# VHH binders against c3ng28: the designs that were tried, part 33

Target 1, 373 residues: c3ng28
Amino acid sequence: MLIIIRPSGEIALKSPRSRRNFEHTLANNIRSVIKEGKIWRSQGVLFLEVNDNNKNIEELSKVFGIASFSPVMSIKSYNNNLEDIINKAKEVFAEIVKGKIFSVRAKRIGSHNFTSLDVQRKVGEALYPFSRGVNLENPEVEVFIEIRNDVAYFYYKIIKGPRGLPVGVAGKTVVLFSGGIDSPVATWMMMKRGSIPVILNFNLGGSVHRKFVLEELSVLRKWSGGHKLKLFIVNGTDVLIKLSQIEKRNRVVMLKRVMYKVAERLCDKANAKSITTGESLSQVSSQTMTNLYVTEYGIKYPIFRPLIGFDKEEIVELARKIGTYEYSIKLPEYCAISTKARTSVELDEVLKDEENLNIDYEKVLENSEVIEI
Below, E stands for the ipSAE of ESMFold2; O stands for the ipSAE of OpenDDE; V2 stands for 0.75 times the mean of E and O plus 0.25 times the DockQ between their complexes.

## First folded at step 8 (VHH; framework vhh_7mjh_2)

Design s1 (at its last look DockQ between E and O 0.71; V2 from the best seeds 0.00; counts 0 for: pae E 5.9 > 2, framework grips)
Fold by OpenDDE, look of step 8:
Structure s1 (fold): chain B 373 residues (1-373), chain A 119 residues (1-119)
Amino acid sequence: as target 1 above (373 residues)
Amino acid sequence: EVQLVESGGGLVQPGGSLRLSCAASGFTFSRYYMSWVRQAPGKGLEWIGRIYTSGDTDYNPSLKSLVTISRDNSKNTLYLQMNSLRAEDTATYYCAREGRYLSDAFDIWGQGTTVTVSS
């Protein structure tokens, strides 16, 4: 089986050097996902040759950097022989257009003694007897012919990819991963922009919480372009015990701050240049603009909040699309944040609490469980 | 009044076993997660383990082989069975009620019971 893979439009807009790098990374990611076959770049697209029974082809729909892909048939067209193209089109498309209103779309790259319109017209004429008619505006079936130099490609299936950029092109980000609905979506969004996520989880719910976090990550692994996901699990209970020493109203914000501090250490260790969270503005009391300011105060890395402008419904929709929603909703209630959290915590108070708590963030990270997925 | 009262602490020889109890009052015991926490002299608090309302348990990996947590809801009592005790297990042991939300954290604590492991 031969497949044409169309990279995301964004890649085409890059400088020639960057474009090549992105395409190269995309190809590598595809190789990692498909695990077999041959892939090569040509004239702005990727070609993938695989066995007909390859079970991983469907996974291309989850490889960021792919706009679309199509299984194709191909022939060499010697001496610009349009008749060969017509004959092959009949062979490939006759059954597809049978009894249906159809249209033919042709594209050429290279020098030929015929135009794309010629191809469309002649192939259309050839296929017409098998069909119920031709309609260029609203066909039931659309068939495609691409002539690239001396090779003609025939296809009728176009499968959409997730677009975005190939995972790996944008470096690493440490994700504060709670296992709720939001953090998996945030992770997915960062991968879509080409980032490799390093997962930091504070386990606050024990074995059950751990279980669902792992399930969510297994889902996200399908979107990682073959990149392994490193998971650091911190015993959140130890942190909570310490937090019991401060005022209740400040505990949620302080918890987040502790997470950011640990994430900062992990960035250093993992050579990540940012921290990512699933926070949305005003979604909960702890996620006010003021609290976000206080929480991230002093953190040396950029904090990415890809969901900052999303509402809960939008996030849920994305979670469903990604496939993490069903796991996220099963998290124990204990992991829920009280709605009674203070909406505006004073920075000086939090800093004082932080000083008093005297948490060794490096040690917290060192004591974490490390899993590779 | 909501209260937790630990008992069962004392002096034990290395290799010995001890069972601690925590009596709960003033709240519906069966509806709360409960934890054991200890503090060794000069050290910070260390989480030992948790028991859920279902009866399932989670333990600190470093202590899992040495401890068993159980509960008797009919008696409103939490238990900590410790085996093969070592000198490093010398500490004050606390039972704590876990809140329903993260902001609650460990909201109720006992006074603690002291365990000394010495030859």
Scores: ipSAE 0.417, ipTM 0.762, lowest interface PAE 1.3, mean pLDDT 93
Fold by ESMFold2, look of step 8:
Structure s1 (fold): chain B 373 residues (1-373), chain A 119 residues (1-119)
Amino acid sequence: as target 1 above (373 residues)
Amino acid sequence: EVQLVESGGGLVQPGGSLRLSCAASGFTFSRYYMSWVRQAPGKGLEWIGRIYTSGDTDYNPSLKSLVTISRDNSKNTLYLQMNSLRAEDTATYYCAREGRYLSDAFDIWGQGTTVTVSS
């Protein structure tokens, strides 16, 4: 079967060189996801040919860079011969419009001795006897004919893709991945901008925490455009024990500072240029403007917070769409960075505590477990 | 009164084995995760491992082959089995109850029991 894949509009607006690079990366990602297909580029779209029995084609709906895709039937239109187009349209669409109010949409690329309206009229006329009538504004079913040079393509399904940019075009980001609801969504949002996430998990809950983090990453792997996800698991309990030596009100921010500093070292190791978190402004006490300022103070890489302006309900909706929500809610409370007490920190106190704790961030990273997913 | 009391420490030869106990009282022991933590002289605290309410365990990767944590909920007792002891295992060993929130960390600690590995 043949599939027309429409790249995200953002890609189409790029310079010819950038567009070729982005389309090439998109094609490679599709090839990685759809193992047994032939893919090629043509005049602003991609064509994918797969075996008729390929049951994994729906995975295209998770490939960033795709705006939409459609399985098509096609014919070559010799000398712009409308009769061939009309006959094929009846073959493909008669059962689709049967007993329904329908519309025909036609689109042309290239030079033809007929207009798109000619095609719509003639095909509509030919299909009308099978139908209950035509309505261009509110049809029950819409059928499409796209004529590209001397080939006509016929489809009635337009399957939405996730849009965005192909994973791989925008460098790497280290994601502080707790495994709660927010960090998988933040990871997904960075992939949507073409970034490859490098996952850093501070394990606070042992094997249970590890289990659900791995399950969430298996879901996110379906969105990565075939790129493996590298996971670094750090023993967060060792850090928590050391933090027992400082004032309770400062512990959450200090733990996050440790996470940021380990993430900084991982950026160097992985050649990533940013750190990403799932933090949202004012969602919890550790995420006030002041606390976020103290948390990132002195970090040399940009901190991206794709969810900074999102409320919790918006984040949950995305988590459900992505498929990570069901695993995130199973994570026990003791595995999450949280506090009942209001976190209220002062920069100088935190920096003094940090100096006294003298944590070896390089060693914390070196002791990590590394998994490819 | 919530209390944890370790016992079973003492002098042991290198290569030897030792079983530490931690008696819990004043709380519903079976509903809490428990950890063992140690502190060698002049050094910081080192987490040894955790046991869940289910009996499942997680260990510090550096110590996993040397220790076994178990619990007996009917006796309100936590255990640490240590094998093939080395001089570097000389430390004060604490049992600790884990709080439910990050800010609570390990909210109840025992007094500790000293293990000395020396020929």
Scores: ipSAE 0.091, ipTM 0.571, lowest interface PAE 5.9, mean pLDDT 87
ESMFold2 (binder alone), look of step 8: mean pLDDT 86; pTM 0.867

Design s2 (at its last look DockQ between E and O 0.61; V2 from the best seeds 0.00; counts 0 for: pae E 3.9 > 2)
Fold by OpenDDE, look of step 8:
Parts: C-alpha cells; sequence; structure tokens
Structure s2 (fold): chain B 373 residues (1-373), chain A 119 residues (1-119)
C-alpha cells in the first residue's frame, strides 16, 4: 500500500530550512507510529509505503503535522501517454463511480504534453458510462489524479489528519496533570503545537486516581507521535496534610502554587522551558485573574494555559474528541476542587503562608514515582 | 454534631500489636473516605493510609507492611490494625475524614489516641 501524506499547511509556510526540519520530524513520528514500511519526502508531500495488512494506518489520523492522507494507486513511466492514465483511472475508479454522480479532479506537477483539464475531461469521459452522471459542483464522489513528473497517482479517499505541528519541534513542557477533563485537553493542545509533554501529577485520590490518570495518558500516547510520555506522580496527600495548616480559603490557591513550584524544579530537571496547565479563566473561583497572578508569582518559566479562553462545553467537546472524557468523568469525587475558594487572595498572605509551610519542592519531586508510558 | 473519636491507644511492648478504633457520628460514614494520621512527639504529621468508600485502601509505603485499615459501615467505625510495633511508632494517632473537595483536605479530625511503644 502506498499512501500520500499531506503535511499541515503551516509547515509549508516555514522557511526552507525549517520546513525540512519539520518534515523530517513528521516523518520520524510517522515511522514511530507505523513501525514498518518506507517513507520519503517529495515535492511538499510525504509518501509512505507499507504492507497492505498494516493495522497502524488509522493512527495517522492522530499524528500531528498531517493535514490529510490518501491511499493511492500509481503508475510509473507512462511516457506522457494520457491513454495510460485513462486506462488506469478506469481500472481504479470504475467501481467507485458506479451508479453515482461523480467528478474528476486532476493536478499536475512537472512538464507534460497535456493539461490537468485534459486529464479531467478525458478521464471523466471514460468513467461516465459507469456512473449516473457528472456534477462538478455537488458530486456524490470525487476521484483524484495527481501527476507528479513521471508518476501518476490515483485516489478517492481523503482522510483528515489532526493538522498542527509534529510533536518534538517545539521542545518540552511540564504539564500539571490533574486527571480531570481539562488537563488532558491542555496536554493535547500543546502536543498539537509540537511540544513534548512531561507529566506532573499530584495524586490526591490514591490508587483509583492513579488508575484513571494512567488511562488518560494511554489515550494521549496515541497522539504523541511516538514520543514516550514521562509521568511524575507526587503524593498529593502529603501536600494536603501540610496545607491543612493554613486557612481553608487559601488552600486551593496554595496547592496550585505548590504544584507550580514543583513543576519549576521538574522543568530544570527535564530541560523543559514552560509549564502547562488546564486552567480556564473564571471557570472556578480559584481561577480568577488575581488568583492566577498570585499562583504563578515568581515562577521562572512561562506558564501556558491553552484553555484560558475556553468554556467548559468546548473543553468537554475536545475531551470527547481526544478520547479522555470517559476516564476523566470517572475520577473520584474527592478529586474535585472546591468552588468556594477565595476569589481574590492577597499575594503577601500567600507568600507568608508559603514561607511558613516551608515545603521542600526538590524533595517532593525526588520522592515522586516515575513512570514512562 | 460531626465527630470522630479514637480509642484503643495505650502502652505496648516492642513487637506487639494494637488495634485502634475510630467512632464516627453526625454524618453518613459510609459516604466518606477516611484516613489515619499520626504525629510523633516533636515531629510533623505523617499519613498512614486511606480507605475508600469501596473498602479499598492506600498506605504509606513506609508503613504498608505494618498496618491495615478497615471499616465497618454498620457500626460507623474505622479501624487501624498495627503489628510489629517499634519505638518509632510512638505517636498520637488521629482519625480523619476526607472532605468532598480537595480544598477541604481532612475536614474533620478526632482528638487522637496516644500509642506508646516501650519496653
Amino acid sequence: as target 1 above (373 residues)
Amino acid sequence: EVQLVESGGGLVQPGGSLRLSCAASGFTFSRYYMSWVRQAPGKGLEWIGRIYTSGDTDYNPSLKSLVTISRDNSKNTLYLQMNSLRAEDTATYYCARYGRYLSDAFDIWGQGTTVTVSS
């Protein structure tokens, strides 16, 4: 089986050097996912040759950097003979257009003694007897012919990829991963922009919590372009015990701050240059603009909040699309963050509390469980 | 009134066993995660373990071999079985209820029961 893979449009807009690098990374990611076959770049697209029984082809729909891909039939060395193209088109498309209103789309790259319109017209004529008619504006089926130099490619299936950029092109980000609905989506969004996530989880729900977090990460692993996911699990219960020493109304904000502080240390260790969270503005009382300011105060690395402008419904839709929703909703009730958090915590108060708590963030990270997925 | 009352503490010899109880009242005991926490003299709080509403348990890895947490919902009672006690296990042991939200952490505590391990 031969597959044409079309990179994301964004890649085409890059400088030649950057484009090549992105395409190279994309190819590597595809190799990691498909695990067999041959892949090569040519004239702005990737070609993938695999066995017909390859079961991983469907996974291409989850490889960021792919706009679309198509299984293709091809003929080589047709010697500018349009008749050969027509004959092959009949072979490939006759059954596809049978009893249907169809259209032919042709594209050429290179020098030929015929035009794309010629191809469309002649192939259309040849296929017409098998069909119910031709309609260029609203066909039931479209068939495609791409002639690239001395090779003609025939396809009728176009499968959409997730677009975005190849995972790995944008470096590493430490993700504060709660296991709720939001954090997996945030992780997914960062991967879509080419980042490799390093997962930091504070286990606040014990074995059950851990179970669902791992399930969610298993889902996300399908989107990681073959990159392994490294998970750090902190005993969140210990942190909560410590937080019991401060005012209840400040505990949520302080918890987040502790998480950011630990994430900061992990960034140093993992050579990540950012922290990612699933926070959305005003989604909960703890996620006010003021609280976000207080929470991230003094953190060395940029904090990315890809969901900052999303509403809950949008996030849920994305979670469903990604496949994490079904696991996220099964998290124990005790993993929920209170909506009764103070909407405006004072920075000085939080800093004082932080000083009093005297948490060793390095030790917290050192004591974490490390899992590679 | 929501209340937790620990009992069963006392003096025990090294290598001995002890079973602590925590009686819950004023709330639907079966609907809450429960925990045991201890505090040794001059030390901070140490988490021992947790029991879910399902009866599943999590333990501090350092104590897992020495402790078993169980619950009897019909009696509204939480238990902590401790075996092979050591001098370092001397502490006040607290029963605590998990709040429904993360911000609550442990929202209800008992007064504690003291365990002294000494020859």
Scores: ipSAE 0.145, ipTM 0.614, lowest interface PAE 2.4, mean pLDDT 92
Fold by ESMFold2, look of step 8:
Order: structure tokens, then sequence, then C-alpha cells
Structure s2 (fold): chain B 373 residues (1-373), chain A 119 residues (1-119)
């Protein structure tokens, strides 16, 4: 079986050098996901040839960088002979349009002795006797002919991909991954922009917390374009003991600052240039504009918050689409970061407490458990 | 008045066992997650483990085979069973209460009870 794979439109808008790099990365990611088959690039698309019984082709729907893909039949056009194209179209499409209202869409790449409109009209005429009629706006069946140089491709299925950029083209980001609903969605969104997530989990809830984080990452692994996901599990209990020394209403912001500081060290170790969180503005009291300002104050790396402007219902919709929602809702409430904090903590107070706590962030990271998923 | 009072400390021989108790008063004990924490002389605080309202437990990995935490909600009492005690287990042992979320850390501490492991 032959499959045409159409890269995301924004890849086509890249400079020629960037486009080659993005298409190469996309091809490598597809090769890693499918494992069996031959893949090659041709004039803005990818072709994938696999065995007819390959069960993995549906996995293409989770490969970032793919706009769509179609199984095709093909012929080589002898001297760009339109009659050969018409005859093959009848062979492939007659049963598909039988008794139905249809339309024909044709496109061409390269130079030919005919136009795309010529193909549409002639093929439409040839198929009409099998059909119930033609409707260009609301057909029951739409059939497609794509002529690329001396080869014509015939298809009637277009399977949507997730679009975005191929995982790997945008460098690494350290993701603060709590295991609730939001952090898996933020991870997915960063992969959609071509970044490789390096997962940092502050384990607050022991083996139960670890279990659900691993389950969520196994779902996200299906979206990673064949890239393994590296997980650093930090034991958060040592930090909690130290936080018991400061005012309760400041502890959540301080805990997040500790997480950011450890993430900063992980960025250095992993050669990542950003930190990603699932934080949304004003969703909870620890995430007011003032508290986010205090949380990130003095951090060396950019903090990406892909969900900053999302409401909770929008995040849940994405989580369901991604497949992580069912696991996130099972995480015990005690594993979550507290929703109760002072709505406006004082920067100077927090910085003074941080100095007094004297946490060795490098040591916290050194003591992490490292898993590759 | 919210209070936690530890008891059961004392002198034990290496290889021995000891059970510590923590009596809670002034709050609804059964609604709170509880923890044991210790501090050896000249050292920082070390987390031992915690017990949830369900009775489930989590332990410091280095201590998991040596300790058992339990609770009796009818007596408002938290327990720590320690076995195969070594000299390095000499410490003051504290009972502590969590808030609703573990990220709230500890909001109430006991006075501590001292355990000395020596021949």
Amino acid sequence: as target 1 above (373 residues)
Amino acid sequence: EVQLVESGGGLVQPGGSLRLSCAASGFTFSRYYMSWVRQAPGKGLEWIGRIYTSGDTDYNPSLKSLVTISRDNSKNTLYLQMNSLRAEDTATYYCARYGRYLSDAFDIWGQGTTVTVSS
C-alpha cells in the first residue's frame, strides 16, 4: 500500500533550507513510528509504502507535522496521456460513486498537455453514468486525482493529521509535570510546536502519584513522533519539610519557585532553553498575575505557559482529545498543588524566606529517579 | 487547642524494636493526613513516612523496610513501629499534621520524643 502524506502548511512556508530540515525530521519521525516500510520526499509531500496488512498506518494521525494522509492507487502517465488517466479513474472510482452524488477534484504538479479542469471534466463525464449526479458543494462522495509529473494518484479518503511541527525541530523544554489535567495538555501543545519535552515531576504523593504520571506519559508517548520521553522524578517530601518553616499562605508560591529553580538546573543538564508549565492566569489563587510574577522572578530561562489564556473547560476538551483526561481525573486530590494561597504574595518576603531555607537545588535534582518512556 | 504529643521514646539496644505514639487533640484527627519526621543530633530533619485518611502509607525509601506507620482514629492516636534499630536511628521523633493537600506541608508539630539506640 502507497500513502501520500501532506505536511502541515506552515512547513511549506519555511525557507527552502528550513523546509528540507523539517521534512527530513518528519520523515524520520514517521519511520520511527511505522518501523516497516519505505518513505521518501517528493515536491512538498512524503510517500510511504507499506505492506497491505500494516496495522500501524492509523498512528500517522498522531504524528505532528502531518496535515493529512491518503492511501492511493497510481499509474504512470504515458506521454501525459489523459485517456489513461480517465480509464484508471473509472477502474478506481466507478464503484465508489455508484448511486451517489459525487464531485471530482484534480490538481497538478509539473507541466502537462492538459489542465486540472480538463481532468475534472473528462473524469466527471466518464463517472457520471454510474452515479446519481454531481454536486460541487455538497457531494456524498468526493474523489481526487493528483497528477505529479508523469504519475497520477487516485484517492477518495483524506485522513486528518494533528498538524503542527515535527517533534525535534524546536529544541528541548523542561516541563513541570504534576500529573493533573493541565500539565499533560501543556506538554502536548509544546510537542505540537516541535519541541522535545524533558519531564520533571515533583512527587508529592508517593507510589500512587508516580503510577498516574507514568500512565499519562505513556499516552503522551503516542504523540511524540517516536521520541522517547525522559522523566525525572524528584522526591518533593524534603522540600515540604523545609516549607513548614514559612507562613502557610506563602508555601504554594515558594514550592513553585523551588520547582522552577530545580527545572533551571535541569535545563542546564539537558541543554534545554525553556521551562514549560500548565499554569493558566487566575485559574487558582496561586496563579494571579502578581503570584506568577513572584514565582518566576529571577529565573534564568523563559517560562512558557501555553495554557495561560485557556479556561478550564477548553483545557478539559484538549485533555479528552489527547487521551490523558481519564487518567488525570483519577489522581488523588492530595497529590494536587493546593488551590489556596495568598492572592498577592510579597516578593521581598518570599525572597527572604528562600534565602533562609537555603535549599540545595542541584542536590534535589541529583537525587531524582530517571526513567525513559 | 490543637496539640500533638509524642510518647514512647527511650533507650533501646541495637537490633531492638520500639513503638512510638502521638496523641492528637483539638481537631478532627480522622480528617487529616499525618506524618512522622526525625532529627538526629547535629543533623537536619528527615522524613520517615505518612499515613492518609484511608490508612494507606508512604515511606522514605531508605526506611521502608524498617518502619510501619498506623493510626487509630477512635483513640486519636498515630503510631510508629520501628524494628532492627541501629545507632544511626538515635534522634528526636516528631509527629506532624498535613493540610488538605500535601503541598500545604505541615501546619502542626508535636514536641518530639527522644529515641537513643546504644548498648
Scores: ipSAE 0.302, ipTM 0.706, lowest interface PAE 3.9, mean pLDDT 89
ESMFold2 (binder alone), look of step 8: mean pLDDT 89; pTM 0.894

Design s3 (at its last look DockQ between E and O 0.51; V2 from the best seeds 0.00; counts 0 for: pae E 2.8 > 2, framework grips)
Fold by OpenDDE, look of step 8:
Structure s3 (fold): chain B 373 residues (1-373), chain A 119 residues (1-119)
Amino acid sequence: as target 1 above (373 residues)
Amino acid sequence: EVQLVESGGGLVQPGGSLRLSCAASGFTFSRYYMSWVRQAPGKGLEWIGRIYTSGDTDYNPSLKSLVTISRDNSKNTLYLQMNSLRAEDTATYYCARMGRYLSDAFDIWGQGTTVTVSS
């Protein structure tokens, strides 16, 4: 089986050097996902040759950087013989257009003694007897012919990819991963922009929490372009015990701050240049503008909040699309943040508390469980 | 009045075993997760383990082989079984109620019971 893969439009807009790098990364990611086959670049697209029974082809729909892909039939044209193209089109498309209103779309790259319109017209004429008619504006079936230099490609199936950029082109980001609905979506969004996520989880729910976090990550692994996901699991209960020493209303904000501090250390170790969270503005009492300011105060890395402008419904929709929703909703209620958290914590108070707590963030990270997925 | 009262502490020889109890009152014991925490002299608080309302348990990995947490809801009592005790296990042991939300993770504490492991 031969598949034509169309990279995301964004890639085409890059400089020639960057474009080549992105396409190269995309090809590598595809190789890692498909595992078997041959892939090559040509004239702005990728070609993938695989066995007909390859079970991983469907996974291309989860490879960021792919706009779309199509299984194709191909012939090598000799002397620009349009008749050969017509004959092959009949062979490939006759059954597809049978009893249906159809249209033919042709594209050419290279020098030929015929036009794309010629191809459309002649192939249309050839297929017409098998069909119920032709309609260019609203066909029931659309068939495609791409002639690239001396090779003609025939296809009728266009499968959408997730677009975005190939995972790996944008470096690493440490994700504060709670296992709720939001953090998997945030992770997915960062991968879509080409980032490799390094997962930092504070386990607050024990074995059950761990279980569902792993399930969510297994889902996200299907979107990672073959990149392995490293998971660091911190014993969140130990942190919570320490936080019991401070005022109750400040504990949630302080917990987040501790997470950021640990994430900062992980960035240093993992050579990540940012921290990602699933935070949304005003979604909960702890996620006010002021609290966000206080929580990230002094953190040396950029904090990415891809969901900052999303509402809960939008996030849920994305979670469903991604496939993590069913796991996220099973998390114990114990992991829920109190709605009674202070909406505006004073920075000086938090800094004082932080000093008094004197948490060794490096040690917290060192004591974490490390899993590769 | 919501209250937790630990008991069972004392002097034990190295290699010995001890069972601590925590009596709960003033709340529906069966509806809460419970934890054991200890504090050694001059050291910070250390989480030992947790028991869910289901009876399932989670433990500190460093202590998992040495401790077992159980509960008897009919008696409103939490238990900590400790085996193969070492000198480093000398500490005050606390039981704590875990609240429903993160902000209430350890909302009620006992006064603690002291365990001394010495030859």
Scores: ipSAE 0.499, ipTM 0.794, lowest interface PAE 1.1, mean pLDDT 93
Fold by ESMFold2, look of step 8:
Structure s3 (fold): chain B 373 residues (1-373), chain A 119 residues (1-119)
Amino acid sequence: as target 1 above (373 residues)
Amino acid sequence: EVQLVESGGGLVQPGGSLRLSCAASGFTFSRYYMSWVRQAPGKGLEWIGRIYTSGDTDYNPSLKSLVTISRDNSKNTLYLQMNSLRAEDTATYYCARMGRYLSDAFDIWGQGTTVTVSS
């Protein structure tokens, strides 16, 4: 089958050089996901020719950079032969409109001896005898004809893609991935902007924690545009043991600072230029404005918080859409980093404790388990 | 006086098994998660596992097949069963109290009990 793939409108608005790069990356991602199709670019869209199977449809729906796609039938119309278009439209659409109220929409690219309205009118007249009538406002079925130079494409399904930018065009980000509800959503949002996530997990709950993190990443892998997900698991419980020496009220913020400092080293190692977290302002006491300021103080990479302005219900809704929610809610309570803390920790006290603990952040990272999903 | 007291350590041969106990007093034992942690001579602390108030457990993945943690809330006692012991399991074994929240983790420790694996 032949599929017309419409890139996100955002890609079409880029400079010619950037647009080609983004379209090329999108095509490569589609090849990685589909594996055996022929793909080419033409006048602002991509065409994909593949064997008919359900796997291809599902996989395309999760490729960032795709606004929509449609399986099409086509003909070549030599010398603007509208009658050939009308005859093919009857062949493709007669059964589709049979006994139904329908509409026809037509679009043209290039120079033709007819207008889009001519096509809509003539095809509508040809299909009317099969139908129960037309209604441009509330049709039961809508059929589409897209004429690109001397080729006409016929479709009646428009399947939504996830939009965004192709994974890979925006470099790498290290994601602090707890496995709760928020961090998988933050990961997804960064992939939607074209970033390749490098996953850093501080394991707080042993083998059970590891299990659910891996399950969540298997879900996220379906959205990565064929890019493998690299997971670094560090022993977060051993870090907690070291933190038992400091004031209880500062421990959650200090744990997050350790996570950020290890994430800095991973940025260096993985050539990533940012750290991403699932933090939302004021969602829990450890995420107040003051505590977030203290948490990131002195970190040299940008900290991206794609969920900073989201409330919990909005995050849960996205988690359900992405498919990670059902695994996130099974994570044991102690594995989460959303534990209550004092609403305002003191920066100088935290920095002094950090100096005294003198944690070897490079060694923490070096002792990580590395898994590729 | 909040107190944790480990017992059951001693000399054991390679391949053997040993059960450690941790007696808790001075607090409502059933309300707290508990952990076992060990420290081999000259090494840092290594977390073994945790038991929740429900009785559910999780373990350091490297030790999961070798250890079992249990609790008896009626006796205020935490247990660590160790099997197929090796020389590298020679360590001081501690029990530690944990709260529901990260800020309450590892707030009370026992004095430790020494396990030596040697023929």
Scores: ipSAE 0.344, ipTM 0.729, lowest interface PAE 2.8, mean pLDDT 88
ESMFold2 (binder alone), look of step 8: mean pLDDT 86; pTM 0.867

